VHH binders against F-box/kelch-repeat protein At2g24250. Designs and how they scored, part 11

Target 1, 374 residues: F-box/kelch-repeat protein At2g24250, of Arabidopsis thaliana (Mouse-ear cress) (q9zuh0)
Amino acid sequence: MAMKKKISTSSIMPDWSQLPEELLHIISTHLEDHYFDAVHARSVCRSWRSTFPFPSSLLRQSYSLPAFPLESKDLCCTLEKVPLFLFRVLTPPDAADASSEYFLGGLGQDKSNDHVELPSPLQCSVKVNVPGTEPILMNMLDCQIIPLGHKYRLMIGCNPEEYSAAFLPLNEQGGGGEFVALLDCTDLFLVLRSTEMRWIRLEKPSTASCKELFTFRGRFYATFFNGDTFVIDPSSLEATPLTPHIDSNFLVPSGNEELFLVKTDFLRCRVSRLDEEAAEWVEVSDLGDRVLFLGGHLGNFYCSAKELPHGCGLTGDSILFTVGSRNVTYPYKYGVHTNKRKAEDNINCWRSSRENRVLFRNRYDPVLSFRVER
Key: E = the ipSAE of ESMFold2; O = the ipSAE of OpenDDE; V2 = 0.75 times the mean of E and O plus 0.25 times the DockQ between their complexes.

## First folded at step 1 (VHH)

Design r22 (framework vhh_7sr4_2)
Fold by ESMFold2-Fast, scan of step 1:
Structure r22 (fold): chain B 374 residues (1-374), chain A 122 residues (1-122)
Amino acid sequence: as target 1 above (374 residues)
Amino acid sequence: EVKLVESGGGLVQPGGSLRLSCAASGFTFSSYAMGWYRQTPGKQRDLVADITSGGDTKYGDSVKGRFTISRDNTKNTVYLQMNSLKPEDTAVYYCAKGDEYSYGWDEYFDYWGQGTQVTVSS
C-alpha cells in the first residue's frame, strides 16, 4: 500500500531553541506520562535533548542469563523485554479507500547493531528501503502509536534468536526480583529459575511442534500444532493436559480471569470461553469491549478498547489477525462475515501497488528493524 | 518437523491429464491452507492454486477451468487435478504449506516441498 511521505520539522516558528532551561524543566515534568511528546521534544535541538530525559518506559529491560547450553561456544545470553506497539497508518481524509492499515513492531534502540527497532524513539526520521524505489525518508513518529504491552526475546551475544519465551515473575510485579523463564528450543524446553541461574532441560510434553508459550494465572501454557495443550507449574515443572481438548490453534488469555479459544476460517471466527468448573468451551455471542490480537510469533493477547487511545480506530468486539511475515494486521468485527472478494482485493491491491510503501521485515524475530539515519 | 512430499508428475501429451498428490506430515493438516505453485527455469514462481482450511479455492488465471485443487484431511493430502494440459504447463510443481494466517499468497507460505516435474510434450 502507498504511504504518504511526511518529514517532520521539530523547529519552525517560533524559535523554541531560545526557551530558558528553567521553563524547559517545567515542561519536561509535565511530559512524564507523554513519552512520545518527550521524544519529539528531544529532537528540537541540543539544549532540549539534554533537558528532556529519554523516557524510561521506552528503555529495554534486560536480564543477564547463563551461557546458552545448546551452543558449542559459551556465549553470553540476555533476555530482553521489548515494548510492543501497533502503528496506525493514517489515511488522508480525501481518500476513497476507507481502510486503515496497521503494523506491529517493537520500539527501542539496539546499541550493538547498525539497525534499530521500529520506530526509533531517538530519531524522528528513518531511511526506509522499499523494493523497486529509491530509499525514502519517513518520520515514523507521525504514525499513531498504540501500546500493546511487551514481548520477550532471547539475545545470544548480539544476535536475536527466534525462540519463543514466556516470562513469569514469582513475586509482586512492583517488587519482584524472582522469575521463571520457559523457552521453546524446538526439540526441548529450557527453563531458567532466577534463584538458581542455570539452564534446566525439560522434555516437551507433546511430540508435536510447539506453537506458542504464554502465562495465565501464574502458570505456563504450551500449545502444540496437533491440538495438545499443557499447563506447566513453574515450581514443579509438572505438565498437565488442558481439558477439554482444543480443536483450534488460538488460545487468548484475557487478564487472569478469562481464557478464550478462537476457531477460524479465513472469513469466519467463533470464540469460546473456558468454563473451568464445567470443563467445557462455551461459545460467546460478542466480545464486548475486548480486542483480540492473533498471530504468529507475536503471540496471542487481549486489550480492552476502553484502555486504547481516543481516535485510534479500534473498537471493542474486534479481532486483529497478523498476516504473513510482514506483520500486517487487519481488524475484523466479531460476528461480521467479511466479503472474501473485498478482503482479497485489498491484499491484491497492497501487493501489486506501484507506489512507495513501507515493508516491515520479520526475519527470525517478531520485533522489526529499519535502517536509521542519526 | 514439517514434511511435504509431492508425487504424480511425469511426461504427458498435450490435451492429457495428470493428478499430483502432496503427502503432508508434522503439523495439523486440517488447520492450514495448502497450495500448488510452479516454476519454469528462468522465471518467477507462479501460483497455480490454493485451498484454505475451510475449503475455499483460488486459481491462477492461466489454469482456471482446467485445474482443480482438493484436499483429503483424513489422508493429510492435497491434490491437483490437471486437465487439458498444454506445453506451457511444463514446469516443476511445488506443494506449499501456508502459515496459520495465510491467505494463500506465496510470501505467506512457510514451507515448500522438493517439487515434481511435469513435462507436456508430444
Scores: ipSAE 0.000, ipTM 0.220, lowest interface PAE 12.5, mean pLDDT 65

Design r23 (framework vhh_7qbe_3)
Fold by ESMFold2-Fast, scan of step 1:
Structure r23 (fold): chain B 374 residues (1-374), chain A 120 residues (1-120)
Amino acid sequence: as target 1 above (374 residues)
Amino acid sequence: QLQLVESGGGLVQAGGSLRLSCTASGSDYAMGWFRQGPGKEREFVASISGSGGSTYYADSVKGRFTISRDNAKNTLYLQMNSLKSEDTAVYYCAADLYEGYDWSSEYDYWGKGTRVTVSS
């Protein structure tokens, strides 16, 4: 059907559906790092939808698993890969000294829907919990989105379980979706190999509670609240203690290249890098362009400041951390605090400053559901 | 639910000593002492790890105050020696629930405070 569009109330705003394909392609290239902007661009018209690709980081990958062995009913069981993001509310230009609010969350498809529907810009909102006030709704168009990584979660039927999970893809000789998964089920570990599709019960290598499971250089790593850390071979399932011994539970893998250890106190943080050949932790005095994220139960992440959007409020040589049970995250400038220990460098004194505090929604399962049309 | 109950505050002469106690309903948490003086913001005083193996002090109290714990009694202590008029404050006991060996965590539980007044 024929449809006639009018220019908006401002003569400056054109009819965007009439832009040449070449200009749309140029705009698309400039929006590669702006996930919500790309999603909203896709809702303008059909030509924009075909020109702007759907952000792959917003897609939730799911793996079908055998019936859960610790469940009394034969319920469907799946492992979901949940992308994690840091959201920042943009500071008004006329308030240069005003603090920006940040919060950690994931984005995902509404589980009640078979199709992903694109939300209206006016309906695209996130609920933020602010201490001392009722939760507020913020428009996601007012947020800058910073990708941090992924967390795996176990689904039994339609319910998420609070089990730590690590996922190791196998891709040699065209393995086509082969993987090994490791779950912390409180009293024991469960292992699943995609080649067998059978749950394997594994005795925990430590009597302490497991803090985190992750993968690094093709192996599983398990940290425990007593400081024990073990490396688990995905083929043999043999657990060996990490050497050299660690005195902190904050291990941060930087892809497959480096493993960092972060030790914190009320005065400062110390970062060390694993030297596997020397079997030593070597203290790092400057992180350069590195940004380390300590997410507690959500996991620990690495990003390069070069990959961060301009004006996001994060710079290199920084640690962003959310630990403890409260919904507060704060940035820590590593290089400034490494050389001196003064009252002003006291982490607790610095954390009490409102401008250094960041809100986070939920540490255990920070997922926001929305509908996005493809 | 974790509860923190402070005791031992009172009036003391400059140069004197006081020992504050904090009883917790659990153990193995990182714990600390904070204080708030008249017309001042709350400030850090001292902290101790869940095991008691690591301790940290604010520069203003280092060498005068000693933090310790007895996990068998679920009790935290602050031994305050060589007290000064500047030490006059309400002293708060705090616990870091999740990361007992990790000092970067936000303190989740706070006591109601105990008042310490140092006279000349």
Scores: ipSAE 0.000, ipTM 0.236, lowest interface PAE 12.5, mean pLDDT 66

Design r24 (framework vhh_enristomig; at its last look DockQ between E and O 0.03; V2 from the best seeds 0.00; counts 0 for: pae O 13.0 > 2, placed apart)
Fold by ESMFold2-Fast, scan of step 1:
Structure r24 (fold): chain B 374 residues (1-374), chain A 122 residues (1-122)
Amino acid sequence: as target 1 above (374 residues)
Amino acid sequence: EVQLLESGGGEVQPGGSLRLSCAASGFTFSDYAISWYRQAPGKQREWVSTISSGGSTNYAESVKGRFTISRDNAKNTLYLQMSSLRAEDTAVYYCAADLYEGYDWSSEYDYWGQGTLVTVKP
């Protein structure tokens, strides 16, 4: 799930060390939604550091929970709200393959950690954990960071779980308010209501394995590998089959207005939109300003290209396919000639063309882990 | 067979302290995480604190720093030490255990005590 919101990232900042503290306070309220601008502002001087708080959106917001009912009860667990970012690796101009590599993951500091803060991306290096090797120091100037929204994950002790989760806020603020969460725990579903903070066991509405969980129009949606799809009411927990039946595992909510179905085969990709009145999937010829993210541990989601930073390398009519434990993805253009069988229409060839050599993603965790040097 | 019995509730002034106890029987107490929940008049039941079988603890934000959960496995007893009590802490406090062992997910495995009333009066 991705929330549609305007997030602007600007790394350009004038030298304002001479500004009065009152004016700095006014500026800081203006920058509250611009994480990296705020972090950069804090590097100017002591007065700015006191005036510009470390961005709360980069801190992990967590919900302390009762012990997880399905595993070892030696440890308590937390539900973490993690900011989601797309990381663009800047490719040298003379590279034979001119495509930029993208990695999808979370970034942030746990508020329970020590007082170390993330420095500005323009001025810093971070230690990145790489599987099978010692941590490496990565220069953030070689990577563009693009905000995409938030995801939720379950933590038991220090271990993230592979369980799919859908999070439904019950107020417009989305934070500090009431919520209902639905988790796929393989053999059953678990429901958590913020009002009780108690685990509720729920029978899966299908005998098949669950493929995805997401929220759309105030309801939970669950898709299964046999093609079953169910709509679950967050209050009653009643499951109702979705009509018409789907023959694909890529169901993508686009805000509260549209539901897309993406069908892939060896040679092409097709997108259809749900027509609820006719109970039919209607194929679309283009995606306009939409960018669709498909597969992987983070599920399927959408964003508007108009809300992405200029120069990020992504435009409308794009599909990014991420699958398995690899967090590497590439943009596929979806357009007026969607029926043509071209090599560039084969999403599997795109996915397989690259090696992940610069960024680490935990195999079972969609969040990229960092340690900040002091 | 499984029973949870709370005790220690009563009336206190704001800023006072109370110690709640929960006596457990009918299951291997040391193997399970045990929780405290509370229900204020006219409100939904809410989680207060949990202690795991290994001794790790979690608290609701509203009680963190004021309440301390602990257990005595030799006595099969769970405790909640409450300090700096506020009017909004007035509720019936329940001891709860989830004894699910992965056998039948359709059955109820939640066990609750009868509750003990805590009243914080100015």
Scores: ipSAE 0.226, ipTM 0.675, lowest interface PAE 5.3, mean pLDDT 68
Fold by OpenDDE, look of step 2:
Structure r24 (fold): chain B 374 residues (1-374), chain A 122 residues (1-122)
Amino acid sequence: as target 1 above (374 residues)
Amino acid sequence: EVQLLESGGGEVQPGGSLRLSCAASGFTFSDYAISWYRQAPGKQREWVSTISSGGSTNYAESVKGRFTISRDNAKNTLYLQMSSLRAEDTAVYYCAADLYEGYDWSSEYDYWGQGTLVTVKP
């Protein structure tokens, strides 16, 4: 009975740093359209970093705008398109039930003159500032990068002050064509049309401070801290109220597909989607694979749960509210029953759940760090 | 890893005093309401006291005036000062943390300790 010696093929993990340059070039060409993979590739080792260029698509796009007429000085104006990402620190597979760490912010090439020598093979890193501790560098190889969309900022002056802005392309080609920009100033809105290349004053439709400007399907949307919400036509510049004055309204676009309105008393929420054809809000009980993040400093945004690995702590069909100045979010699910609220007959609402909580760890501009808890 | 570790339990005589501690780690302690529970042999677990993230305190009627709950956020530690102890106070004492203070969404706490035994006997 010949004992078949189980050749333990010690799977010698190949040293990827020794991959021939020729192969790296081939790989690089195939990753050209996969900018997140390119970022990860750049984090493998020095040779990989040299072979894989930083993806241009991840760079902040800048648009030179006409000088802003402020206080008799013509200040240079630059519109920046800032991509937003979630960075998830990957946890070991055996830790599927563990909390996941996330960072919300932008990704870009380091332009700082302070060349911090990074240890090899660490080439692309997220710097995490934890109060009271030294900054921690996280290798992008240990992170998942999830796109969340874009925000626009207007930079004015030599010491650039940042203003909230919305940018609306008027042609299908996107960047470089005709556009309308809406800028939030302290007392008024300013509008710039590419055809005119001059700033036009626009009265704010609310007396409150503007909370957020964004675009959805060819229109501007403005939210205010008092709960006012308006849609602004880019041509006529007419503002139309979207909702009655309610203290706690949130608008969140889901790409170009859906615009959601969330009404909440923080105990219960009602969610509606905009039916543009019918010009009405339609109540919804299902968000699909969407996770809505509401009330944060970075505005309202959504994430597809499908983009997240299993066990990350986020599930679709969820709303996460950041309430007040607290570094804590509250999750909401539709039709959740609580023992104390058994008497409430109306289960047709979104209610707080203990699942999928997000705890903010720190906040630093422009990145938020948080942990997703189960 | 989230941990709640109770300590300070032991044997005391009736009328005596004991101080329990609960050391927390792995989460932002200051954001949580923290509670003490106890379970006597053959009995159900019962609520003893809660201190909110803001420092507000609440007590079960059975321990009111005798027990004092406090917290040190800098040390991530919860305390229970017990005085005028009675035989009926004999139990395993547990600390529990809940993020949803004031919002009674669930009877379940987020985190529980392993407990510490308090025995009151002559």
Scores: ipSAE 0.000, ipTM 0.256, lowest interface PAE 13.0, mean pLDDT 76
Fold by ESMFold2, look of step 2:
Structure r24 (fold): chain B 374 residues (1-374), chain A 122 residues (1-122)
Amino acid sequence: as target 1 above (374 residues)
Amino acid sequence: EVQLLESGGGEVQPGGSLRLSCAASGFTFSDYAISWYRQAPGKQREWVSTISSGGSTNYAESVKGRFTISRDNAKNTLYLQMSSLRAEDTAVYYCAADLYEGYDWSSEYDYWGQGTLVTVKP
């Protein structure tokens, strides 16, 4: 298998644009799991473009919702599903600067129009809009692209309103068109069930402001600034305190497989996973191929490092804090030996690795942009 | 001003020995764990060994049994006794002190020496 092909400039190389349709069909059946391979295939020639459809998973999708009940007007309300990706800019081998550039954010269609003359086909170009900078135009063939799931955004009228939201599709094992959406409004939660298509008001289970709202294993989780955490059943809408009780720094779902708790004073971290059957948090020393991103505008999430090459600066089994006042940090790793002041050396925790220096260019909406130096 | 000054590097035959020193000043040396790191040509800086303020020692697997870390708190000096040297041990060796008394998660106050070169002849 190949994610991207290096193109030889040799005149002896075969002309791929002349492949028979039957062979193109065989190739297309092997691209099912690699969204951007279809985009790359479409760039070969018109014959390939007509054979490989543009992947729908790279488009924003929206759900038409009933009028928003907290406004004085009957404003159109839609929930937008925005695909998220991590882009790593590929560098030539043995480049003078060994740093790696990364962009993380939502993907959308560029409708600005009026590009003068592009160096590459439009479907192979990505435009990155970082506030306060000139837009960055990149060729997708020059990037490694890692999918991160989706971000949901509520649109009221023509203007986006930034309400915290969680979206839970029903029938997790396939074929479902039903869903439940939960929105954090200032004084209450709003719930929409697709089977009713009507907003339902739900009293918040805590007197504090809601901090985070996410889904895990078919349930909603709501955390609050006073340390309260509740699990909300999508069917009954009953809120139950999370068992065991926690005063967490960060809760991080890893798909539906694990829920991680990261406790930290930023000198060291301890990581636990939830054992729902035993009603306990189990300390862990291994995150596998995960890189955790904590505290940023995109919330708490992870990235799989299975596709990351050695020496790119991001490795699995690490934690990257994206919050704070400084634009420089290091990934945290388990078992790092450090020169902690007046402490006995304890390697049974997560600490700053003090390698692969991370410089943030932008940590704020809409895109996380950073460089990793070796 | 915090200063760390390495010395004792040089050229040595395979199987030979060297003793590195790190003279520390500008902080209370005896209160902190102190470490050795090394950086081979074209490679990342890697941890070698740490000695705690209480005298506990830890070593990277690649150097266990060959290197010995020690400290003399009266002289504010860290040592690394290297034996059975191999070509793979060729690197610039650094001593490092983390005097961090953290007040936010992004703070880092690592102090490093200028390094001393160890070359193990082919």
Scores: ipSAE 0.005, ipTM 0.214, lowest interface PAE 10.6, mean pLDDT 72
ESMFold2 (binder alone), look of step 2: mean pLDDT 79; pTM 0.791

